# Designs tried in a protein design chat: VHH binders against o26223. Part 320

Target 1, 191 residues: o26223
Amino acid sequence: MKLLWTSQHIKVTVHIDGKVSKMDVLEAIKTRRSIRKYQDREVPEELIDKILDAAMCGPSAVDERPWHFIVVRNREMLEKIPEVHPYGAMVKDAPVAIIVCCDSSLEKIPGFWVQDCSIASQNILLAAHSLGLGAVWTGVYPLEDRVEGIRRLFSIPEHVIPFSVIPLGYPAENPGTRDLFDPDRIHLEKW
Key: E = the ipSAE of ESMFold2; O = the ipSAE of OpenDDE; V2 = 0.75 times the mean of E and O plus 0.25 times the DockQ between their complexes.

## First folded at step 21 (VHH; framework vhh_7nfr_2)

Design YD51 (at its last fold request DockQ between E and O 0.71; V2 from the best seeds 0.00; counts 0 for: pae E 3.4 > 2)
Fold by OpenDDE, fold request of step 23:
Structure YD51 (fold): chain B 191 residues (1-191), chain A 124 residues (1-124)
Amino acid sequence: as target 1 above (191 residues)
Amino acid sequence: QVQLQESGGGLVQPGGSLRLSCAASGFTFREKWMSWVRQAPGEGREWVSGISWSGGWTEYADSVKGRFTIARDNVKNTLYLLMDSLKSDDTAVYYCAKHKYSAFPKTQDEFDIWGQGTQVTVSS
């Protein structure tokens, strides 16, 4: 019995009328896409606060919470980010970007900060999506050219490691949904 | 093999112009910041100019500002230095160099690939 999973196009009806329709977590995860085109519209601070709150709700190794966030709205800085990130062109078009960083002085166990900051970054993406915003994860770490580029651009201390740059805005594109389920990647009890 | 190869150097009179080229191979040129560095006889290496991967951000040493123009063609994997109003003090071997970081260099150690250089001589 081939269960034809009919990909019900869950039309995330972003109700235009400012009522952030409550998106359930599974819907947010399944329908999230990288958004690289944004409307010429400012993102309210309230939404950024919610996103950052979500970013800080993820687990971290031994509760080290090594993350810091730089919220960038300055147009000059947003325009400079693409110069230090060759695949960050969309950042200049976003009304705001969040730079996720790790404070290495907060690390309790070496190396887990990458996971911690990844979780924070993903939560930013999911939260943004659930709030009707589009975002994309532009990787900084572990590429040293980007890490140092972002570091210098924002005068980030040496003990703080730029991890990701996440532009956010109201979406000006709809890339559709993807079915990424792959049963071949699932192993039961053993490989 | 990673390589930078400079060309276009030569002998020019004061007030003359030259165009240097640097052909890059063996790495993703379009993603990397590049600079020109020169070394005059008996002197240390001097940073001349730098350019971001896109070419959208350029910087110049004070000694060449207003006279030199750095440019790049990412399709051709080539870095350029347009040198106008050349002076005797511009006489040097000119090197193209790849940045380690997406930033203008603070020290010479921030370059990881160097060309062999091209001689520029400005003399009457």
Scores: ipSAE 0.874, ipTM 0.939, lowest interface PAE 0.4, mean pLDDT 93
Fold by ESMFold2, look of step 21:
Structure YD51 (fold): chain B 191 residues (1-191), chain A 124 residues (1-124)
Amino acid sequence: as target 1 above (191 residues)
Amino acid sequence: QVQLQESGGGLVQPGGSLRLSCAASGFTFREKWMSWVRQAPGEGREWVSGISWSGGWTEYADSVKGRFTIARDNVKNTLYLLMDSLKSDDTAVYYCAKHKYSAFPKTQDEFDIWGQGTQVTVSS
């Protein structure tokens, strides 16, 4: 603990707890990796709150904000998700998952909810990474069998569309960073 | 071509056992939920049992619970129904059916592929 004083007859004590410097946004974007192996360690509710706050900061078509989020911690439910989603096996090993949904009654421009929920989903991934967590986006929409399977598993009403399932936890793997910049994908003025 | 073909039906005495098989072809069987459905003479179709793609989640109609076991072999693309303690009320044509969705069905409309059925007859 570090104690600091002011000299102007006003004494202020400043505590420097073990906070590390926050990650630069470009660094977060470039270093985030899909994490599919998690420690046996609970994720505090306060971190989930921060992640969902970040998810809701995304832009949406005409500010429609069509998203809803289901936070899943129950082991029985997490273990059932892979039965609906053959490529979602890692969900059973996660301490928590977030289901990103669209409430179609909030749509103002038809069809843009997919972009809206994609933005929210990516913000979840980046926020989790910045907080020392690992996550991965598992696709639900537009696969009809998975959409209906998840809807029934979580009692999601017909007008609400499950978009993605995002398991997350403290990472138990480190796949490293990548350099994915490809100048051949950049076109100036036209194709 | 997508096909489901049942086998293993027959005539058995009350208290007897049978094993039904359903061979699947023309779709990715190991990714799909499956069910057995039966139809007694003069009756509508009755859902009997269902199983998730992996086999990890099974459900049974109350009328067969504790007596029947659904199983699958995703290497051989085969669905099974192991029937024990058979009763005369189990007499029916038994159909293998593929789910449209990764969920237990609410109605017959939620099956998109049906087999031709195999007859099970339980009598003295």
Scores: ipSAE 0.446, ipTM 0.765, lowest interface PAE 2.8, mean pLDDT 90
ESMFold2 (binder alone), look of step 21: mean pLDDT 83; pTM 0.848
OpenDDE, look of step 21: ipSAE 0.857; ipTM 0.931
OpenDDE, second read of step 22: ipSAE 0.866; ipTM 0.935
ESMFold2, fold request of step 23: ipSAE 0.395, 0.340, 0.309; ipTM 0.759, 0.729, 0.711
ESMFold2 (binder alone), fold request of step 23: mean pLDDT 83, 83, 83; pTM 0.851, 0.847, 0.849
OpenDDE, fold request of step 23: ipSAE 0.871, 0.871; ipTM 0.939, 0.938

Design YD52 (at its last look DockQ between E and O 0.19; V2 from the best seeds 0.00; counts 0 for: pae E 16.2 > 2, placed apart)
Fold by OpenDDE, look of step 21:
Structure YD52 (fold): chain B 191 residues (1-191), chain A 124 residues (1-124)
Amino acid sequence: as target 1 above (191 residues)
Amino acid sequence: QVQLQESGGGLVQPGGSLRLSCAASGFTFSEKWMSWVRQAPGEGREWVSGISWNSGWTDYADSVKGRFTIARDNVKNTLYLLMDSLKSDDTAVYYCAKHKYSAFPKTQDEFDIWGQGTQVTVSS
């Protein structure tokens, strides 16, 4: 007998056919929250693939697409990340993390890689949320200690810069939604 | 023997309140996820509320949100369901159930321990 669940957690309309309805893009953006607690539940590879696909769909400066992604599922490695990332404690509790990196050799215009990797990271967060997962952006760059820590831990080449660590999992918290709209930040025509 | 035992059910008028209790024997609720599940006559089992015992994270079915409160007592090793503003539609057998995993359950198979249930009847 299937249990009837009416949870507001995941506005994932589970269709009768088991298909997860995708969120509207505006809904995903508006309702996304950082999730730092995760269920003891594995994330299917299919979802990770979808998330990574989304990550690679963002624009980049002159289409340089400098990003690389390390998918981490190994528990030992996940547990070590907090040792080099002081604010990455939740990573040890996640079933998977994505490390977004920049290959500097792919950079065409200096400095824009930060924007590129940011876009990729945000797309990961939005995609995860739309798929019923929770995630959080833990910044690595530009903090040198974190950059070097992650670099050593994952044997990342010198020309590749770790940018962010994004743990993902089914959410075990519901922080609710917030309205961040501020009309005072909007200027018409001029400041 | 591992067991869950519900209590606190009864007959109440619409608008009334009840407090259900779930006592565990043979284990502690520590590191567990727990839920209340109810079954109305002629209907399937419906998830009502859940709690992560360690984090205190809670969730509710839309049908009971704002009226029901799930709570825990570590000292007493007891799970509670505070039910306010009861409606006739809340009439059901209420079960305490332990999650098999530290996760929100999707199916009945993801519960490994069930209580015997306690009857809640809301009637004028």
Scores: ipSAE 0.006, ipTM 0.274, lowest interface PAE 9.7, mean pLDDT 88
Fold by ESMFold2, look of step 21:
Structure YD52 (fold): chain B 191 residues (1-191), chain A 124 residues (1-124)
Amino acid sequence: as target 1 above (191 residues)
Amino acid sequence: QVQLQESGGGLVQPGGSLRLSCAASGFTFSEKWMSWVRQAPGEGREWVSGISWNSGWTDYADSVKGRFTIARDNVKNTLYLLMDSLKSDDTAVYYCAKHKYSAFPKTQDEFDIWGQGTQVTVSS
């Protein structure tokens, strides 16, 4: 039988047994998938705030915390990203994207900013997942044409290095989970 | 075996309240979006409410918004529907259903597992 749906899209925190439901950290890590299809639905600013708070909780080399984040919601800007970042084509369909950048003036140990920004980027993916959002990391650094293209598009200063573009939104796909454990990658005491 | 089993239905006066439960087994409940769907006698199925895997997002049909509350307990593998201010037109069989996709559904073909249903009757 064919049924016509109507729905309202709201966020409601609901308690049964007096507790807010939470995802276990191992579950979040194991079930997060790259999501490249998004609903036509706005992501509330408070969720972006929570994601960025989580992004900044990562460790960094000597606590240098070199990261900066550009939040992009403007439709025209999102639609221009594929012109300079062709493997970021899904970004034009996302309601919002986060650009993770390194401010090289904050580096305390040269070269570790790549690890630092990678940690922040992964935290964005995990936090988005835990909040019911889907996201994907699209690589910018170290590809010079992508770095310069994104820098020009967003007027990013020369001493700031765009690292990744992360589109996110309510997911419109479910790729399922994967079993990726490979014991051949584990070496005890030596290679 | 994959199963959804509803309970908690019954006969209630207009303005009354009920709490429906749906016990899930045989799949990873905590990874799946879930919904309640109802069917009144002689009518098609009507989506009532949906909830994301982590309870971060919920949505409701206009006919129940403000009166019904969807919730889940991922430790107990149980979906709930709290129904307040019940009206006679809420009378239906209520089903819990597992989404095929991590999205609020547009059609009933977007569910792959259904429960057997629990009867809710609102009558004076």
Scores: ipSAE 0.000, ipTM 0.122, lowest interface PAE 16.2, mean pLDDT 86
ESMFold2 (binder alone), look of step 21: mean pLDDT 83; pTM 0.847

Design YD53 (at its last look DockQ between E and O 0.81; V2 from the best seeds 0.00; counts 0 for: pae E 4.5 > 2)
Fold by OpenDDE, look of step 21:
Structure YD53 (fold): chain B 191 residues (1-191), chain A 124 residues (1-124)
Amino acid sequence: as target 1 above (191 residues)
Amino acid sequence: QVQLQESGGGLVQPGGSLRLSCAASGFTFREKWMSWVRQAPGEGREWVSGISWNSGWTEYADSVKGRFTIARDNVKNTLYLLMDSLKSDDTAVYYCAKHKYSAFPETQDEFDIWGQGTQVTVSS
């Protein structure tokens, strides 16, 4: 049985009329992959705005919405990020990166900000994918060396915690889709 | 066990050269910023040089700039300090130190792992 690797080319049909074909939410979730190679092409500000809008639409504990976002387009700064993030090499190749941060002064309940910023980060990934962009989540928190590295690099205040760095760009790779469904991870009524 | 071990120190004449090595074990060396720090007799610790995890950033104290070169081999988990044109004032115990953060240190407290040091003596 020849497993026909149907390379389902996610035809991001960029309609000529600039209308980004909208993926449905399930398609976006199922087909999203981490993208670490990018085209030498700028990402329009309108797309970043849409991505950030999506990032702010996630739920947060008691609606605390502790997130802040640093949009980085400066080439020098993008090139410096890998120096403070050992797994952030691809950031230097991206036209833009979003740094997701938590303002601790906005926390209403301690500790839930990690969940809140995770949701925001995931929404960034999904939104990017749905718009025909590639992105990858590079973890900053909870590793202190990265947290402080990013903090100092971007002059982030002490009460603000950098959480993730997400480079974005038009994808220059297609890693394909994965089926990650595992019925053994589903338990009915009890463990 | 987490450890840094310096080697390569010794007695050298003014104008001479030495190469110090620092072998790292027990932690992910390739992901960490590293520095050399020295302490002369009767003096406090002096930062000498630092290097980023991928060697993209290097810095030197003014006292050694142009004479010393910091380098690292992430495969060998080893930090190096090439010391040229040595002076009597370079006489000190040289320590290898791991940074807590991915940044150049602001204080001595920003190092979390230290070697035992290697003695460098520059004397005619």
Scores: ipSAE 0.574, ipTM 0.826, lowest interface PAE 0.8, mean pLDDT 91
Fold by ESMFold2, look of step 21:
Structure YD53 (fold): chain B 191 residues (1-191), chain A 124 residues (1-124)
Amino acid sequence: as target 1 above (191 residues)
Amino acid sequence: QVQLQESGGGLVQPGGSLRLSCAASGFTFREKWMSWVRQAPGEGREWVSGISWNSGWTEYADSVKGRFTIARDNVKNTLYLLMDSLKSDDTAVYYCAKHKYSAFPETQDEFDIWGQGTQVTVSS
């Protein structure tokens, strides 16, 4: 039983595959792929809680933690996202999406919120992958048309900036891993 | 370089129909929301109808709802307005306009590209 849904009751860890499963962090980083096809299978609230906990563990400029997250499960809303986001078609088919936002009133150093929300977004992708889910980062900021489209669709206030939309679910595809290491991109001491 | 060119206007009797076209060039039409806006003689501009990039979301002004249909062809880069049951109050210059944002506009400042317009005259 695991500790679920921010409950204060202790729950016992449940095996999800017959053994206690755990993914090494380097393995997660190397094997994570953008997943755009999802099984017809709901994602438990417990897993979303763990993913968002991981998102909030990211470093931020002077610990400003400017992020907010909108969890979207409503089918009507998920179906409307592709109307404001031309490359977000897979969101319609996802059981859930997370919108990563910046609350500009929390910003302590101007302009670093982009890095902060990027870090939170990447943590969402890695945490989802480690939990057996697939996800993809669909870009919103800095594309002004998408930013305003998402803001109006979800009634996001003017001082809050939608940064990314991340649909996720159990994968229905396996694009395989990639070997992307390129030693020519590494410079010792100087360019 | 960026252009919107309307066509299909003309003189029509009350109760008649017209089909307006708007040819787009110089931008990625298939990714942009589009609208029709009209201006009657001596009046300000009135938003008529809007459509999302893939046609999945359309909206109409109350004055034309049920009579007009907005459509687009992303292969031909063309926006359409199918106007049925025309009445004298529909007499105006009709403009196609590109949305600045992926949202229905709240003000005319939210259009960044305008066509030159096509005259529609519904005469008694």
Scores: ipSAE 0.274, ipTM 0.689, lowest interface PAE 4.5, mean pLDDT 90
ESMFold2 (binder alone), look of step 21: mean pLDDT 82; pTM 0.836

Design YD54 (at its last look DockQ between E and O 0.01; V2 from the best seeds 0.00; counts 0 for: pae O 12.0 > 2, placed apart)
Fold by OpenDDE, look of step 21:
Structure YD54 (fold): chain B 191 residues (1-191), chain A 124 residues (1-124)
Amino acid sequence: as target 1 above (191 residues)
Amino acid sequence: QVQLQESGGGLVQPGGSLRLSCAASGFTFSDKWMSWVRQAPGEGREWVSGISWSGGWYDYADSVKGRFTIARDNVKNTLYLLMDSLKSDDTAVYYCAKHIYSAFPEKQDEFDIWGQGTQVTVSS
C-alpha cells in the first residue's frame, strides 16, 4: 500500500488494522494526545522518514533551519535516556525516539532557535499522530541537567544543543480527546 | 549546479545483468528519497523502484520484483540499481529521479530533479 504524504495537504492515508484512515490537519491538531504507552511493534522507517520530512517543513527565523535530528532505535540507548531525563521513563518502552537538536552554527538570529525547534517538535507530534502513531514531547532545553545528560549520552558536539526527546510508537493507550478551547483567552483588538 | 547523472546502461542479452549508477550533485542527497523510472519506446514513464533517504525502506514495481535491487550510498551521493535476469521487456531509458517529499509518489510530478537517463537494451 502506497502511503501518499503531501506536505501541502496534510492528508495522510494510514493503513491501521486493515483499514485506510484519512486525517486532515485540523483533526490531527485537535485529536492529538501525548502517548506514553506503546505496542511491542516496530515503526517502519518509511513513517520515520515522513515524520522527519514534516519536522523540516515548519518555518524558521529568516529560514535558518537550525534543526538536526537524531533517530534512536538502539535499545540500550533508549534505556539509558531515562537515566538522564527524569520524565523520560516511557522512552525505554518506545521502539524509536527522535532527539531534536539545534546547531548553533546555523543560527542567523540569536534566540529564535527555540521557536524553530519547537515548531519542528510539534510537527513531529502531529505527523506521528496523523500516521497512526503515538508520541510525547519530553523537554530537554532549557534544563541544564537534561541538556548535558543527553549531550554526553549521544556525544553531541558543544555547538549543538539538544532540545527535545520524542519517543514514538504504535499507541497502547487512548487518552481520549480534550476540548481546550477557552474564549476567555481571546482578546479582540486589545487586552 | 543541481544534477543527476546516470551511467551503467548498455546492451545485454536476456538473462544478463547490469548495474546502473546515478551520481547526485548540487543538492543534499542524503535526506532525499530517490527513485528509478524507465521509459520504453512508445510507452509512458514507468516507476521501477524507490528508496528512502536512509535506505531503510525500498520498494519495486511488480514487473521487476525479485530481479532488481535498489541501493544508495549517501557518502558517495550515489544511487544504484542492480538489474539481474534481464528481459527484453526491460529495454528502456532508465532515469534517476529525486522526490520532492519524503514519500512515495503517486504522480510523476512528485519528482523535481531528473537525470538525462541511460539506455538499457536487452536483446538476443
Scores: ipSAE 0.000, ipTM 0.253, lowest interface PAE 12.0, mean pLDDT 88
Fold by ESMFold2, look of step 21:
Structure YD54 (fold): chain B 191 residues (1-191), chain A 124 residues (1-124)
Amino acid sequence: as target 1 above (191 residues)
Amino acid sequence: QVQLQESGGGLVQPGGSLRLSCAASGFTFSDKWMSWVRQAPGEGREWVSGISWSGGWYDYADSVKGRFTIARDNVKNTLYLLMDSLKSDDTAVYYCAKHIYSAFPEKQDEFDIWGQGTQVTVSS
């Protein structure tokens, strides 16, 4: 693998399956937007595999890696998710969704699984964006009604906690880039 | 004031029909799963029917399946139960209840807001 460096920003060239996939990491972070409208187009299993590989690369508290992922493609199940998740209406229109879960039996530091699964969820969003897909994080935890609703819908065992539902697909909207940097949020040495 | 207020109960002959309404106030009705639960004389409470927040997913107890219809109107914040082909065994106080979880209930303690109930009596 050959790494390329430039004076304006770091470009990472990754050779995947004989193709070059290019997106500067800072560009990916700054241009990712929540996408809630998707083309009627399947997402290949290959791309889902790459996204989940990226999700599992996230750091975790004491390397506990408490995450598990449910990949949902079945139309009946995708249509039922909005019924247990009121703000997840776009899920019914997505070709696929990923449910990020915590297996509490893997937890080594109490409560840090939330940060761990948040990191995995954000990596899913960034990886999807870098592959030309759009996604949105719909919150499940800590809302008791959604947590139990998703758990029962997918037969998730009691010791496993559904954290987020992330519908994804080829985007059918382009919200544009935002400039959200706010130097007043930066404090040096003290508040 | 968080309230569920049932109406539409009464006396009806076997084979008759009745429509129950439940007016909701004091919480966001349109985001919550709702159920009808009944209690016959001398019996415990029996789940009758439940419906998801949108109305797109619903289910019925076997004892009423095919005879009762649950519905909701999220603009009017109202839950409904249309009861057809009523039998004497349907005689009960009918309660409107708000789910704790976005799921069909597995036990009695999964509701956190209850109405006062409305009496339905089926007799010749």
Scores: ipSAE 0.424, ipTM 0.770, lowest interface PAE 3.1, mean pLDDT 91
ESMFold2 (binder alone), look of step 21: mean pLDDT 82; pTM 0.837

Design YD55 (at its last read DockQ between E and O 0.70; V2 from the best seeds 0.00; counts 0 for: pae E 3.2 > 2)
Fold by ESMFold2, look of step 21:
Structure YD55 (fold): chain B 191 residues (1-191), chain A 124 residues (1-124)
Amino acid sequence: as target 1 above (191 residues)
Amino acid sequence: QVQLQESGGGLVQPGGSLRLSCAASGFTFNDKWMSWVRQAPGEGREWVSGISWSGGWTEYADSVKGRFTIARDNVKNTLYLLMDSLKSDDTAVYYCAKHKYSAFPEKQDEFDIWGQGTQVTVSS
């Protein structure tokens, strides 16, 4: 089923041949920066849906797709996250956060869920950036004190592992672009 | 040496007040959750109150709500318990303890550093 964008015939993300301009993937990757200051402005549910769709497009080990996502908009809960997650202070000021989790019952290859959830987390950052939002990945796993803190705060089951907390919002800062290419990290044929 | 050292206990009459202190050394205090736990003679340990690393989230056992106040000073690496309206049931050794997790405890085995305790006695 296809949701129309702005009229009965074309709605949502519908690509009219040759008439839509979007950020190039390489540009998005190169220009994405961690954003920790957000406007006092609501993020529409439509954008969160697009971001989570992108998150689930990532590859995973043996296509296990072990990820689950918690979308947090409740002000009281957002304000409590920094209390269980000391370096997540900016979460208090975000209009919304996404918690990326692994459901360990979905693992097909033990231990690869970390890579799987990292891929989903990075896709969230890139999708948010391409939609005009700013985000930052704040790490929870593998710090067990933070993992358990987040688990209890959101009533996450024991077999589900909170991996990252990603606050998002319209950016209130612009850190600029960096040139990080380092040829010394490239090894041809062998180390 | 990792250490928690309580002070401020003593003998007090019913209705009186005491302020307990717990000095932390040998570990990073500023990002740890902390609690006060008490043990009356012949009894098991009873969780009294807990506080998040920043001090922004506090919880209390029902038996002490409205009478006790937990606080912390992350500059001085010190945990406090202000006890008001003391009654005989509050007589116990009071321990400060560091949480294993950034959460209020659900089981008794969720603390990994303990102080030696300070005696609080409420009676004549």
Scores: ipSAE 0.511, ipTM 0.803, lowest interface PAE 2.2, mean pLDDT 90
Fold by OpenDDE, fold request of step 23:
Structure YD55 (fold): chain B 191 residues (1-191), chain A 124 residues (1-124)
Amino acid sequence: as target 1 above (191 residues)
Amino acid sequence: QVQLQESGGGLVQPGGSLRLSCAASGFTFNDKWMSWVRQAPGEGREWVSGISWSGGWTEYADSVKGRFTIARDNVKNTLYLLMDSLKSDDTAVYYCAKHKYSAFPEKQDEFDIWGQGTQVTVSS
């Protein structure tokens, strides 16, 4: 009996009536996709606040919380980001982007800031998705050309390290979901 | 081998025009910012013009603004400098240079690959 796992397209039915259906955490994680096409629609500040709140709820090494966030809505700046980020073309089409940064002066233990900012970035993606937005993580760190490009573009001080640029908007694409489970990557007790 | 090779230099009269080319090889060109830098006899290197990876963002030194045009062809891995209304003061060796950063250079050390240069002489 070949169990035909019918890929139930969990249609995230964004209910029209502005009530963002509460997405459970597992659903958010499993159904999240990188979204690079956005509607010509502004993202309410309330949603950005919720996303940023989520971004700050992640753990950090010894609770150092080194992250800073630049919220970019200025159209000129959004259009310039792709110039300093060759693979960030979608940023110009987004109504808003969040730049995740590390303040190195807040580091208590060297090097964990990458993990901290990664967690923050992922929480942004998950929160955005749960709120009916699309987002994509465009990597800045550790590529020096991008790091310095973003730094200069936004006049970021030297002790602050740009980590990621995350454009957000209402999705204008539906890439579907993927099953990424790989049992071969799971080792029990030992390698 | 990583290489930038300039061409198109020569002798021109004041008011003349030249087109410089820089062929890139041995590295990914299409995602890199590029510049032209020149060095006149007895002078230091002077930044002339820069261009973003896409070509969508260009900047020029004040000395060449309105006369020079920087361009690139990412398919051909080539950087160009169109020089119009050339002046005697434009006489220099012109170098193609790859940026370390996705930004316009603030210092000379912000380039990591240089060409050998091409001589431009503007004389009557």
Scores: ipSAE 0.857, ipTM 0.931, lowest interface PAE 0.5, mean pLDDT 93
ESMFold2 (binder alone), look of step 21: mean pLDDT 83; pTM 0.851
OpenDDE, look of step 21: ipSAE 0.843; ipTM 0.923
OpenDDE, second read of step 22: ipSAE 0.832; ipTM 0.918
ESMFold2, fold request of step 23: ipSAE 0.410, 0.395, 0.423; ipTM 0.755, 0.751, 0.758
ESMFold2 (binder alone), fold request of step 23: mean pLDDT 85, 83, 86; pTM 0.867, 0.850, 0.877
OpenDDE, fold request of step 23: ipSAE 0.855, 0.851; ipTM 0.929, 0.928
ESMFold2, last read: ipSAE 0.400, 0.381, 0.404; ipTM 0.759, 0.724, 0.753
ESMFold2 (binder alone), last read: mean pLDDT 85, 84, 83; pTM 0.868, 0.857, 0.846
OpenDDE, last read: ipSAE 0.853, 0.854, 0.853; ipTM 0.928, 0.929, 0.928

